VH-VL binders against q89xp2. Designs and how they scored, part 46

Target 1, 226 residues: q89xp2
Amino acid sequence: MTSPCKHGDRPPGRHDLVFVSPAGWRAMLDARDDLAADSLLARWPKMRWPTIRRRALPHEATGVALGLPLPPSAGKKRVALLVEIDHVASVARPPSLQQARAYAPRNWWPTLDRLDGLALRHSVDARVYGSLAWQSLTGLDYVTGRSDLDVLFEFRSETDIDRFVADVAAIETSAPMRLDGELMSADGAAVNWREVHGGASELLVKSIERVVLLDRHQFISGATGS
Below, E stands for the ipSAE of ESMFold2; O stands for the ipSAE of OpenDDE; V2 stands for 0.75 times the mean of E and O plus 0.25 times the DockQ between their complexes.

## First folded at step 15 (VH-VL; framework fv_polzastobart)

Design r6 (at its last look DockQ between E and O 0.62; V2 from the best seeds 0.77)
Fold by OpenDDE, look of step 16:
Structure r6 (fold): chain C 226 residues (1-226), chain A 118 residues (1-118), chain B 107 residues (1-107)
Amino acid sequence: as target 1 above (226 residues)
Amino acid sequence: QITLKESGPTLVKPTQTLTLTCTFSGFSLSTSGMGVSWIRQPPGKALEWLASIDWDDYKYYNPSLKSRLTVTKDTSKNQVVLTMTNMDPVDTATYYCAREHYWDFDYWGQGTLVTVSS
Amino acid sequence: DIQMTQSPSSLSTSVGDRVTITCRASQSISSWLAWYQQKPGKAPKLLIYDASSLQSGVASRFSGSGSGTDFTFTISSLQPEDVATYFCQQYYSTPWTFGQGTKLEIK
């Protein structure tokens, strides 16, 4: 289980896991009949499963925007939640490659191990999100034969990004799945690793606050204009 | 009005099986978020949770007693049944059933004293 | 299992006094905690849920606070009818566990 961090260190960013308080869950379940009517959603807090931080929708009310993806067996529905900040009990990072490995298909293991080794060599913090993450968090079946491996690579100022993404691409050539994922800077701004590998001069940079096109060098240098 | 009531034998011999029935009204175990738990309390001692069953027939047991406990529900009759095998004098206690509204026990039965004695 | 340590085990106070009971969990339980009142020969009664939410129909003199491992139950002004044993309970993870109880008496 991912160890929860105390609320207050930093606001939850994109892909962060958010554990909602019992009061928060109660409030949501009581306010929304569609949530309460779904057995899996009603069970979610009972199992102490997390939600995921998402960007707010346009004109969404003030609060912490959260998402909850249901497994394929439940229609693969993405549930949008909104909670008050006081109902955030704790925040955690997504599961590491090591944590998620046991829940992955066995044929994924060599790729996971290679990515883990690569991340360690480059001092990159690698986490999983998407289907594998939720499979590891819930024990429910999220990964299918069509699933991609979604990896979040948190890089540092010293990281050779070009070399790193080239090595990721090299690993993908022998992988049984597509490698999707994002490169994330310390400030939470993230770019799809394939955009970087493709040599684009401008990158689509996503943060919890905004989506913007930035110069490649500006993003890599950490000058994201925050 | 929400009510729960425990019924069953008040005297059990050692090694015998205890069967208790919780009959409730004012709510349904077909409603999501609803559950029924069994809790016992030896005379003058603390409360001990035994087992629970929820709206989706998920069953939860105290690990220390799991091998001895079985909980079932009949939603149509608004009843939950607890069985506990191999009773011992140490199991002498007041047994309660309680409603779980999401997680907390917001309504309780009056309890039934079960004495295990030869 | 999560152990709930309640303090004090017993206390005797006067009508109108402020009463404070504490409960400590052996690990973090966020706010997945309830407080119950049990009078002699009666079933427990829920007073506080989710650490600080007052159960419907319960007097406003009762309150709860805390999160993580340390929790506090308070009676702002003790009344004669408040003589009882009070229990905390965690419902963070199974098995659900209770504190050992605090017996409250009036001098």
Scores: ipSAE 0.887, ipTM 0.950, lowest interface PAE 0.5, mean pLDDT 95
Fold by ESMFold2, look of step 16:
Parts: C-alpha cells; sequence; structure tokens
Structure r6 (fold): chain C 226 residues (1-226), chain A 118 residues (1-118), chain B 107 residues (1-107)
C-alpha cells in the first residue's frame, strides 16, 4: 500500500489527492454494489490508494466530491464518489515530478529532468497529475504512447512567469510528448501554460470553485502574490 | 457458518520446509474483497503476520521473511497453502489462518502448534 | 515497519472497574486499526475494527477511540468473562503488525 500521507488539515483543492478512511471505504462498499463487485474497485481500498478531488455537482452540497480515475484497460472512466468530511483521512499534493520519474517511459526521462531543473531554478514546485500521476500512485498502466505529460507548476511570488513559460516552450520543442502544464498560484487558481506563452490577452482561469476568463495582467499580478 | 482450520505437520526439523494448509468453509475466496492470511504466535510472544492471498490472487508477504514464504490458493478445494523454507527453532509457534474481509481479521482458525527441533 | 507499542503489558483490576489499554503507532496509521481479545488456548477474536467500530455480536461495554498514532481500548465495566489478553493491530501498511498484548486479570 502507499506511503503515509500528510494529515488532512485543509480543504482539498484542485488536483489534490484525498485518502479515504477505512470507515469511509467500508461504508461505500457496503452501500454500492458496483464498487464491491468490481475486482479493481474492491482492490483500490485494499491498496490504500488515494482518490482525487473533483468539482461537486449541484446536488452534492454536503460532503466531499471525489473521483477515482480508472486506467485505460478498465475503460478510461472516472468513478464518482461522495464521502462525508469525517471520512477524509488526509490530503496530499499530487506526486512530485521526481517521485513520478521512475514510472515514466524511459524516453520521457530527459524531458522530466529538464523540467525538474527548470522548476528548481525558478522557485517552482513541479508535480504531475493525469496518467503519469496515477501510474506512479498505483503501478497500473495508465501511460500510453498517446499520453500527454500533465505537469502542475505551483509557483512562489519570486517566479518570473513569462520567462518560465518561455523556458517550458523550449523544453517542449525536443520532448517526445505533448506537455499539458498548468501554472497554479498559491490560492489554487490555474491556467494552461500555453495560454500564457501564446500571449493571450485573456486567460481561462480554473479553480475548484469555478472557471472564469480573466485579463492576462490581472492573473499574472495576482499569481505572483503582490 | 464460517470456519477455518489449519493442518500440517506439528514437528519439523531445522532446515526442512513447512507446508501448512488452511481449509475453510462458509465463504468463497472468489468473492471480491475477500482474503486469507497466515499469522503465527511464538509461545508467550506477539502475533506476527506472515502472508496473505486475496480473491484476485494478489499476494502479500512479510518483507523480513519474503525469501522463505510462498502462499497459494485452490478455490475449488477452499484451501490456502503456506510454504515456509529453511525452518529454524526460532520459528516454533502456533500458526493461524484468518479470513480477511476488507482488511481486518474477522474469523480465525484454532491454530496449530509447529515445533522446530531435531 | 510500523511498531505498535501497547501499554500496559499486564493489568489486574476488579469486576466493575473501567479498564483502559493504549496503543501507540510509530507513524500515523489514520484509523486503520483493530483490537482483538485472546483467551488462553483459543484463537483471537475481533472486537473493534477501524479504530472505533464495534464488531457484530460484541458486548457494548467494549469500545475503541483514537486516530493517527494514539489509540485507546476501553472496557466500561469489567466482567469476569473479560479475563484475556488484548492486542491491537494496524492494517495501514505492510507488514501488518500487532501490539505485544495486555494480559488482563481480575484481582
Amino acid sequence: as target 1 above (226 residues)
Amino acid sequence: QITLKESGPTLVKPTQTLTLTCTFSGFSLSTSGMGVSWIRQPPGKALEWLASIDWDDYKYYNPSLKSRLTVTKDTSKNQVVLTMTNMDPVDTATYYCAREHYWDFDYWGQGTLVTVSS
Amino acid sequence: DIQMTQSPSSLSTSVGDRVTITCRASQSISSWLAWYQQKPGKAPKLLIYDASSLQSGVASRFSGSGSGTDFTFTISSLQPEDVATYFCQQYYSTPWTFGQGTKLEIK
């Protein structure tokens, strides 16, 4: 099963991993025949594997909305879960780029190493989500030959975002995969790196609560924290 | 009615291989979420988990003993078999098998004392 | 490996007394913990699972509490039939590990 995670001392945000308590899993398995009867879904809690925070649907006003992304071999769907807040055992950030490296295809390694070095130089915390994240968390085959690299760049106030995305673009020119990276501010608002690099005057800003179109300079100045 | 029973030799010599069989009834190891575990208890000492095997043939081994242990199942006979190689007098213990539904050990066999001595 | 440190190792009290036994895990195990009762010559019996949930058919005088690293098992009013060894077990990560046990006796 997975290594110990940080205690859930804050609400889970976008891309955060959520570990469900044994009582929470037991309640879901007892109530949901589709979970209990499916061999992979029954395996999930046995491995102590996490779930992912998702946006709540309108009828899900109470509780924590979670998703369980299945690997391609199981149909590439996300199983929707809803748990009581008391059954959230802990919350963790997505796997670091360094943690995920060993689970990536070998031909991805130079790109991962360059991104890790770039992140260090720019005071950016680089993490993965999507297929590589779930491959590293579970050991199941999520990454295919058509997979993107999904990187979350959580930056600090010192980061020159325009220079950072220019360097990301340079790395992608020699990468064996498409890079679908997000820039995330401390408050959890995120934009795709390509929109910033491409010079778009308005950016699609995503958070756990909403998706909004925001003026480029408003996001950049707010994202740097001052 | 759920029952488990351990069977096998009660005396083995050092270096020999121990083979224990857990025969169970009242549940199927084909049911998702179901498992069977082997746990031992040296006289007067704490319980020590050895190995588990689940419905999907996923196997767990205590890392300190992994090179010496093999667990298998035969669902048609309702049996789980533990093999432990290179027995030593320190391995003298009562050996239990237990049902694992979800993750706790909710039903146990009566145990069998295995003595390792020349 | 996660060590489970159980206290006390033995306890002698009177019928009707409240009994408290503790387990401390060497790292957080959330609430992945069970308590067992073992009488001499008998197999262990599950009493409490998931730290605080009472197993079906177990008397309500038994209870469990705690999460993280510190766990408590309580018998609210000791009965003569409760003479046994009690131990905790974590099932957060392999190897699954047990406390050394608390031998409970009646004075």
Scores: ipSAE 0.760, ipTM 0.899, lowest interface PAE 1.0, mean pLDDT 89
ESMFold2, look of step 15: ipSAE 0.756; ipTM 0.900
ESMFold2 (binder alone), look of step 15: mean pLDDT 93; pTM 0.937
OpenDDE, look of step 15: ipSAE 0.877; ipTM 0.943
ESMFold2 (binder alone), look of step 16: mean pLDDT 92; pTM 0.936

Design r7 (at its last look DockQ between E and O 0.66; V2 from the best seeds 0.72)
Fold by ESMFold2, look of step 15:
Structure r7 (fold): chain C 226 residues (1-226), chain A 118 residues (1-118), chain B 107 residues (1-107)
Amino acid sequence: as target 1 above (226 residues)
Amino acid sequence: QITLKESGPTLVKPTQTLTLTCTFSGFSLSTSGMGVSWIRQPPGKALEWLASIDWDDYKYYNPSLKSRLTVTKDTSKNQVVLTMTNMDPVDTATYYCAREHYWDFDYWGQGTLVTVSS
Amino acid sequence: DIQMTQSPSSLSTSVGDRVTITCRASQSISSWLAWYQQKPGKAPKLLIYDASSLQSGVASRFSGSGSGTDFTFTISSLQPEDVATYFCQQYDSYPLTFGQGTKLEIK
């Protein structure tokens, strides 16, 4: 966390982007020969590109666990980073669908436009993660011909989740790619949209801290805690 | 010992092209994270960044001067070359090259004063 | 383009005094900022990087602080050899830009 949170504010979640300070980058490059020697990893701080929040490993209790997803040309690895809290300069939400559109393959545009319309109709905040997000953030080639579209749908108490998910399924019918997306409640917990569409009574809920099974209605109720 | 040195003409006529060479030692521009930048300082005025070139041959130009500037490197000779076209008396300045590693300019050349007049 | 505004443009003070120079960025630059000292006829010398980190070999009386848009450079006890012009420089985004400079004199 880089700022104090209020009762209703959601703490930073697992898809949030984290910008590292110059001191944080120097500390990591000085400590990690693999970062300093790699041309692309050295470029990351040069370009001021963000990192992504990840779950901490058991021994990482004193820092902020971050990931750096590499593009396919560099082997698709996610480089694990650990920084001190003082070296987190800022936190941002993932790119919006609208921001990411210009960086998507042209044949994805009709699907993105339909998803933008759906988000407007349901008052859902739609954002991207995964390959399209990183392509839009870096300009590097992340999206391939077999890539999923990874969409984060943050819903609010007004959202009819069942109808929303049905509309997502309808859009996928004509999409040139698989829609792989998560529904995120106001507290930052997320479930796969297909699990909800399938009518499961218990959902596999992911957050930055843990993965748990929750009752369907308990997950939905978390959206009113914003 | 890290050193940089600018070389080239000190007097240029209006409309001519200026070519400056930065020769450096003690580091390699092929090292990841390394760059060389050109900065100028008109007499009595602030420093103005002109161009940078880095280890992957990415080039960065001041947008106000972009149409007049070209930066290139020869890694085997440890040289970076700046060309600036259509020189004008307002371009009279001391021109520096500087090493960029971890984003600040930690080593600078001595600078070369370039005067533009007939 | 990010404009860097220094204040004051010049100042004159006594040996042993505390000197404070400020630099304001036209938009947030986090802590991507350096301070340089330049003596007449010489190249700039890096003093402070990343807003607050002291460059190796630089006297401990020099310091920097700040983040975002407002930055401060301090000389805790002015020495005669500190007569120079001081510049801030942002390296958050291109084009890289410098402050106008602050000319420091001893009275």
Scores: ipSAE 0.622, ipTM 0.843, lowest interface PAE 1.6, mean pLDDT 89
Fold by OpenDDE, look of step 15:
Structure r7 (fold): chain C 226 residues (1-226), chain A 118 residues (1-118), chain B 107 residues (1-107)
Amino acid sequence: as target 1 above (226 residues)
Amino acid sequence: QITLKESGPTLVKPTQTLTLTCTFSGFSLSTSGMGVSWIRQPPGKALEWLASIDWDDYKYYNPSLKSRLTVTKDTSKNQVVLTMTNMDPVDTATYYCAREHYWDFDYWGQGTLVTVSS
Amino acid sequence: DIQMTQSPSSLSTSVGDRVTITCRASQSISSWLAWYQQKPGKAPKLLIYDASSLQSGVASRFSGSGSGTDFTFTISSLQPEDVATYFCQQYDSYPLTFGQGTKLEIK
C-alpha cells in the first residue's frame, strides 16, 4: 500500500490518490441519491479505498474534484465526486510498478520488470494508473485481456526524454499489452509519451489546472508557463 | 423511530452455544450504509466489538473470537442473529446490538445480560 | 489491532467546569473516531462521530476534535446529568476497538 501523506504537505495533482475523511464520504454519499443503489460504491469507504484526483469541471469551482472508477464487473462506470478540501484526509502517489506487479497477469511481469529497470537507469519514477493500479489498490478485477498498461513516468530535468521514450517504445514491441502513459514533469504537467516519441514540435500538456499546447522544448525544460 | 432489542437466553452453561437475536425497526438492512453490530461489555469493563453484518451481507468478526462467532441476517424480518459457541464464564457480559450508520453506532439496544454458569 | 488509550481513567470535577478527555490511537486513524456516553445500567449513547461531528439531539456543550492519533472530547460546562463513563471508539479498521473508558463524577 502506498504511504499516505498528510493533508497539507502538497495539493493533490493529477493521478494522485486521495483518501477522504469519514465526514467527507458521508457528505458525498448523502448528497447523491443516484449513488445509493451502488453497493460497491458504498463499500468503498468501508474498505478505505482511495479516490483519484481529476481536473475540475467548469461548474466545480469549489472543492476537490475526485474520480472513482468502478471495475468492469460493475459496468466500468466512472463516478465523478466533489469533496471539500477539509475532507481530504491524505494524499498518495499512484502505486509503483513494483507494488503493482503482484496484481498483474503473469505474462505482464517481463514488461513490468523491463520498464522498472529502464526507469531506474534513467532516474525516472515509474508508477501505474488505470486498471492495474486499481486492481492493486482494491484487489478487485480491473485488468482484462483488452487492458492497457498505464504508466506515469515522472522525469527529472536531467532525463534524456527522447532516449527514454525510444526505450519505452522498444519494450512495447515485445509486450503482451499496449503501453500507455504519461511523462510528468516536476510541476505536475504531463504529456502522453507516444506524442513525445512521435517527434511532435508541439505537445498537448495536461495539468490539474489546464490543458495547453506547448512547444516541445518548453515542456521538456520545465518552462510550462505556470 | 429507530429501535433495537436483544433477545435470547440470559443463562448459558459452559460449553453451550449462545444464540442472540437482534430485532430492529425504523430502518432496513437493505439500505446502503446500514449495518448491525454486536458488542459486549463484561461487568465493570470496557466495550468489546464482536461482529458486524451489513446491507450487502458482508460479515466482520473479531479475530480473537472469530472461530466461535457467526452472524446472520434476515432482512425481511429485520433480525440479526449472533451465535457464539463454547461459552465460558469469562464470556459473561451484557450483549448489545447496535445499528451502524455507515460506521458509527448511532442506535443501541438496551442490552441483555448473559451469564455463563454451571 | 488498533489500541485506543483514554486519559484520564477517571476524573471528578465541579458543575460548570470544563472537562477534557483525550484518546490516543496506536496508529493514525484519520478522523474515524466516535465518542460515546454510558450511564450506569444503560447502553452507550453516541455523542460525537467522525471525530468532531455532533450527533443529532446531543447538547452543544459536547464537542470533539483531533485527527490522526490524538483526539479530544470536551464538555464546555459540566452538568449534573453528564455523570457517566465516556468511551472513544475507532472505526478506521477492523477489529473495531474502544478505549478503556473515562469515568466522570461530580465533586
Scores: ipSAE 0.863, ipTM 0.938, lowest interface PAE 0.5, mean pLDDT 95
ESMFold2 (binder alone), look of step 15: mean pLDDT 93; pTM 0.941

## First folded at step 16 (VH-VL; framework fv_polzastobart)

Design s1 (at its last look DockQ between E and O 0.73; V2 from the best seeds 0.79)
Fold by OpenDDE, look of step 16:
Structure s1 (fold): chain C 226 residues (1-226), chain A 118 residues (1-118), chain B 107 residues (1-107)
Amino acid sequence: as target 1 above (226 residues)
Amino acid sequence: QITLKESGPTLVKPTQTLTLTCTFSGFSLSTSNMGVSWIRQPPGKALEWLASIDWDDYKYYNPSLKSRLTVTKDTSKNQVVLTMTNMDPVDTATYYCAREHYWDFDYWGQGTLVTVSS
Amino acid sequence: DIQMTQSPSSLSTSVGDRVTITCRASQSISSWLAWYQQKPGKAPKLLIYDASSLQSGVASRFSGSGSGTDFTFTISSLQPEDVATYFCQQYYSTPWTFGQGTKLEIK
C-alpha cells in the first residue's frame, strides 16, 4: 500500500491518489443512488481504496474532482466524483514501478526493471498509473492482454529529457506492451513522452488547471506560466 | 424503530459449539451499506469484535478466531447467525449483535450472557 | 492488528466539569473512529462516528476530534447521567478493535 501523506502539504495534482474520509464517502453515497446501487462502488470505501485526482469538468461545482475506474469485469466504467476539500483524508503519489511489479504480468517484468534502472540513472521518479496501478492498489484484475503500461516520469531541471525519452523508446522496442506515459515537471505540468520524443516544437501541456500548447523549451525549462 | 435481539443458549459446555441468532427489525440486509456484527465482552473487560456480514453477503472474521467462527444471514427472516466452535471457559462473555450502518455500530442488541462451564 | 489505547483508564470529576478522554491508535486510521458510551449492564451506545460526527439524538455536550493516530472525546459539561464507561473503536481495518475503556464517575 502506498503511504498516504497528510493533506495540507500540497494540493492533489493530476494522477495523485486521494483517500477520502469516511464522512466524505458517507456524503457521496447518501447523495448518489447510483453509487450506492453498485456493489463495487459501495464497497470501495470499505476496502480503503483510493480515488484519483482528475481535472474538473466544465461548469463542475467547486470541490476536489476525483475519479475511480472500475475494472474490465465491471464494464471499465469511469466514475466521476466530487468531494469537499475537508473530506480529503490524505494524498499519495501513484505506485512506484517497484511497488507495482509484483502485480504485473511476468512478461512485463524485464521492461519494468529496465525502466526502473533508467529512471534511477537519470534521477527521474518513475511511477505507474492506469491499469497496472489500479491492479496493484486493489488486487482486482485491471490488466489485460491489450493493456498499455502507463508511466509517469517526474523529471528535474538537470534531467536530459531528450536522452531520457530516447532511452524509453529503445526499451519499448523489446517490450511486450506499449509504453505510454507522461513527463512531469516539478510544478505538475505534464506532456506525453512520445510527443517529446517526436521532436515537436510545441507541446500539449496538461496540468490540473489547464491544457495549453507551450514551446518545447519553455516546458523543459520549467517556464509553464502556472 | 430499529431493534436487535440475541437468542441462543446461555450455557455451553467446553468443546461444544455455540450458535447465536440475531433477530432484527427496522432495517433490512438487502439494503446497501447495511451489515450486522457480533461483538463480545467478557465480564469487566473490553469489547472484542468477532465477525460481520453485510448486505452483499461478504463475511469478515476476526483473524484470531476465524477458524472457529461462521456467520450467515437470512435476509427474509431478518436474522444473522453466528456459530463458534470449540468453546472454552475463556469464551464466557456477553455476546452482542449490532447493526453496521456503513462502518460504525449504531444500534445494538441488549446482549446475551454465554457461560462456558462443565 | 491496530491497538487502541485510551487515557485515562478511569477518572472522577464533578458535575459541570469538562471531561476529556484520549484515544491513540498504533497506526494512522484517518478518521475511521467511533466513540461509545456503555452504562452498567447495558449495551454500548454510539455517540460519535467518523471521529467528530455526532450521532443523531445524542446531546450536543458530547464531541469528538482528531485524525490519524490521536483522538479526543469531550464532554463539555458533565451531567449525572453521563456516568459510564467510554470506548473508542477503530473501523479502519479488520479486525476492528476497541480501546480498553475509560470509566467515568462523579465525585
Scores: ipSAE 0.894, ipTM 0.955, lowest interface PAE 0.5, mean pLDDT 95
Fold by ESMFold2, look of step 16:
Structure s1 (fold): chain C 226 residues (1-226), chain A 118 residues (1-118), chain B 107 residues (1-107)
Amino acid sequence: as target 1 above (226 residues)
Amino acid sequence: QITLKESGPTLVKPTQTLTLTCTFSGFSLSTSNMGVSWIRQPPGKALEWLASIDWDDYKYYNPSLKSRLTVTKDTSKNQVVLTMTNMDPVDTATYYCAREHYWDFDYWGQGTLVTVSS
Amino acid sequence: DIQMTQSPSSLSTSVGDRVTITCRASQSISSWLAWYQQKPGKAPKLLIYDASSLQSGVASRFSGSGSGTDFTFTISSLQPEDVATYFCQQYYSTPWTFGQGTKLEIK
């Protein structure tokens, strides 16, 4: 099973998993009738499953804003949670491609293996988010016949990003699913891989705090608009 | 006001099946975040968790004993039943049932000593 | 399986003394841990849950601390009625496992 670990020195951000302490879960279940009354939501802490960091709403000035993505059988809802910082037990990276493989449909395996090999050749850390990630984390059915493969590619400043995305595109041509993916710099800023493959001189860069247009060079060097 | 009580045989022969009943009062297993667990303590040894059953019928079993254990509940009777097959003298222990509120065992029965011998 | 190791295995101290018992998990269990008291011939009694939270009706001289792999149980001022065996128990991952116990006596 998956164990939480921290990302390097960057702050927790997009796609990070957050494990809530038992005291935090007890406090939320005591305070929220909707959590306690729903069998799956009440079950979540008993399974030791994580939540996901989300952008805070204006009225959420205190605490840590989290989401709880439910499987398709529950209507694909994302339940909003708000916890005190002291109840964040740990933060972990999304599952690796290798960890998620056993939970993917068998016809996805060749694509996952090719992506893992590509990531190794380019010294890129490849992780999954979205439906396959949550299927891997919970064992519940998240992946459907229409699901994308959502991959997070963490690259280093020396990575040849243009060659990398060209190779990703080549892998997708034989894939049984649409490959949705983000390239993430060391500081946690991310762009869609297709924008980079398309040759755009400015990229739409997303972080937990903001969405900003950056020059391609700024993104590659790891700047997030500061 | 919250009580649990274990009942069943106190002497069992090797290879027989043990059936223990936990009868409780002061709470209901239909209530969210409630569960009942079975824990045993061999004489002079540490406690060993056996099985749990939650309000939503989710069941947990000690993996080393899983093939021998079955836990069920009857919410209307406030009862949880443990069945353990193929008893062996090493299974001689005091057997407890305990309420699991959220995830800790906050109320325990007095326990029943089960001796396995010919 | 997560092994819970307690230290010391036994302890004899005087009324009024501070008692400290340590529990170490073989891997991180965050704060998914409880402490129990068991008197001879009796069932365990929950004292501390979620590593540091005092159970309702339990005397304030009892406390717990720690997270991850290292946990401490403290009796701030030992009383005669505290003679018992004390166990930690993890509920992070199945099987839920207990420490081997610390037998506490008054000399």
Scores: ipSAE 0.725, ipTM 0.888, lowest interface PAE 1.1, mean pLDDT 89
ESMFold2 (binder alone), look of step 16: mean pLDDT 92; pTM 0.939

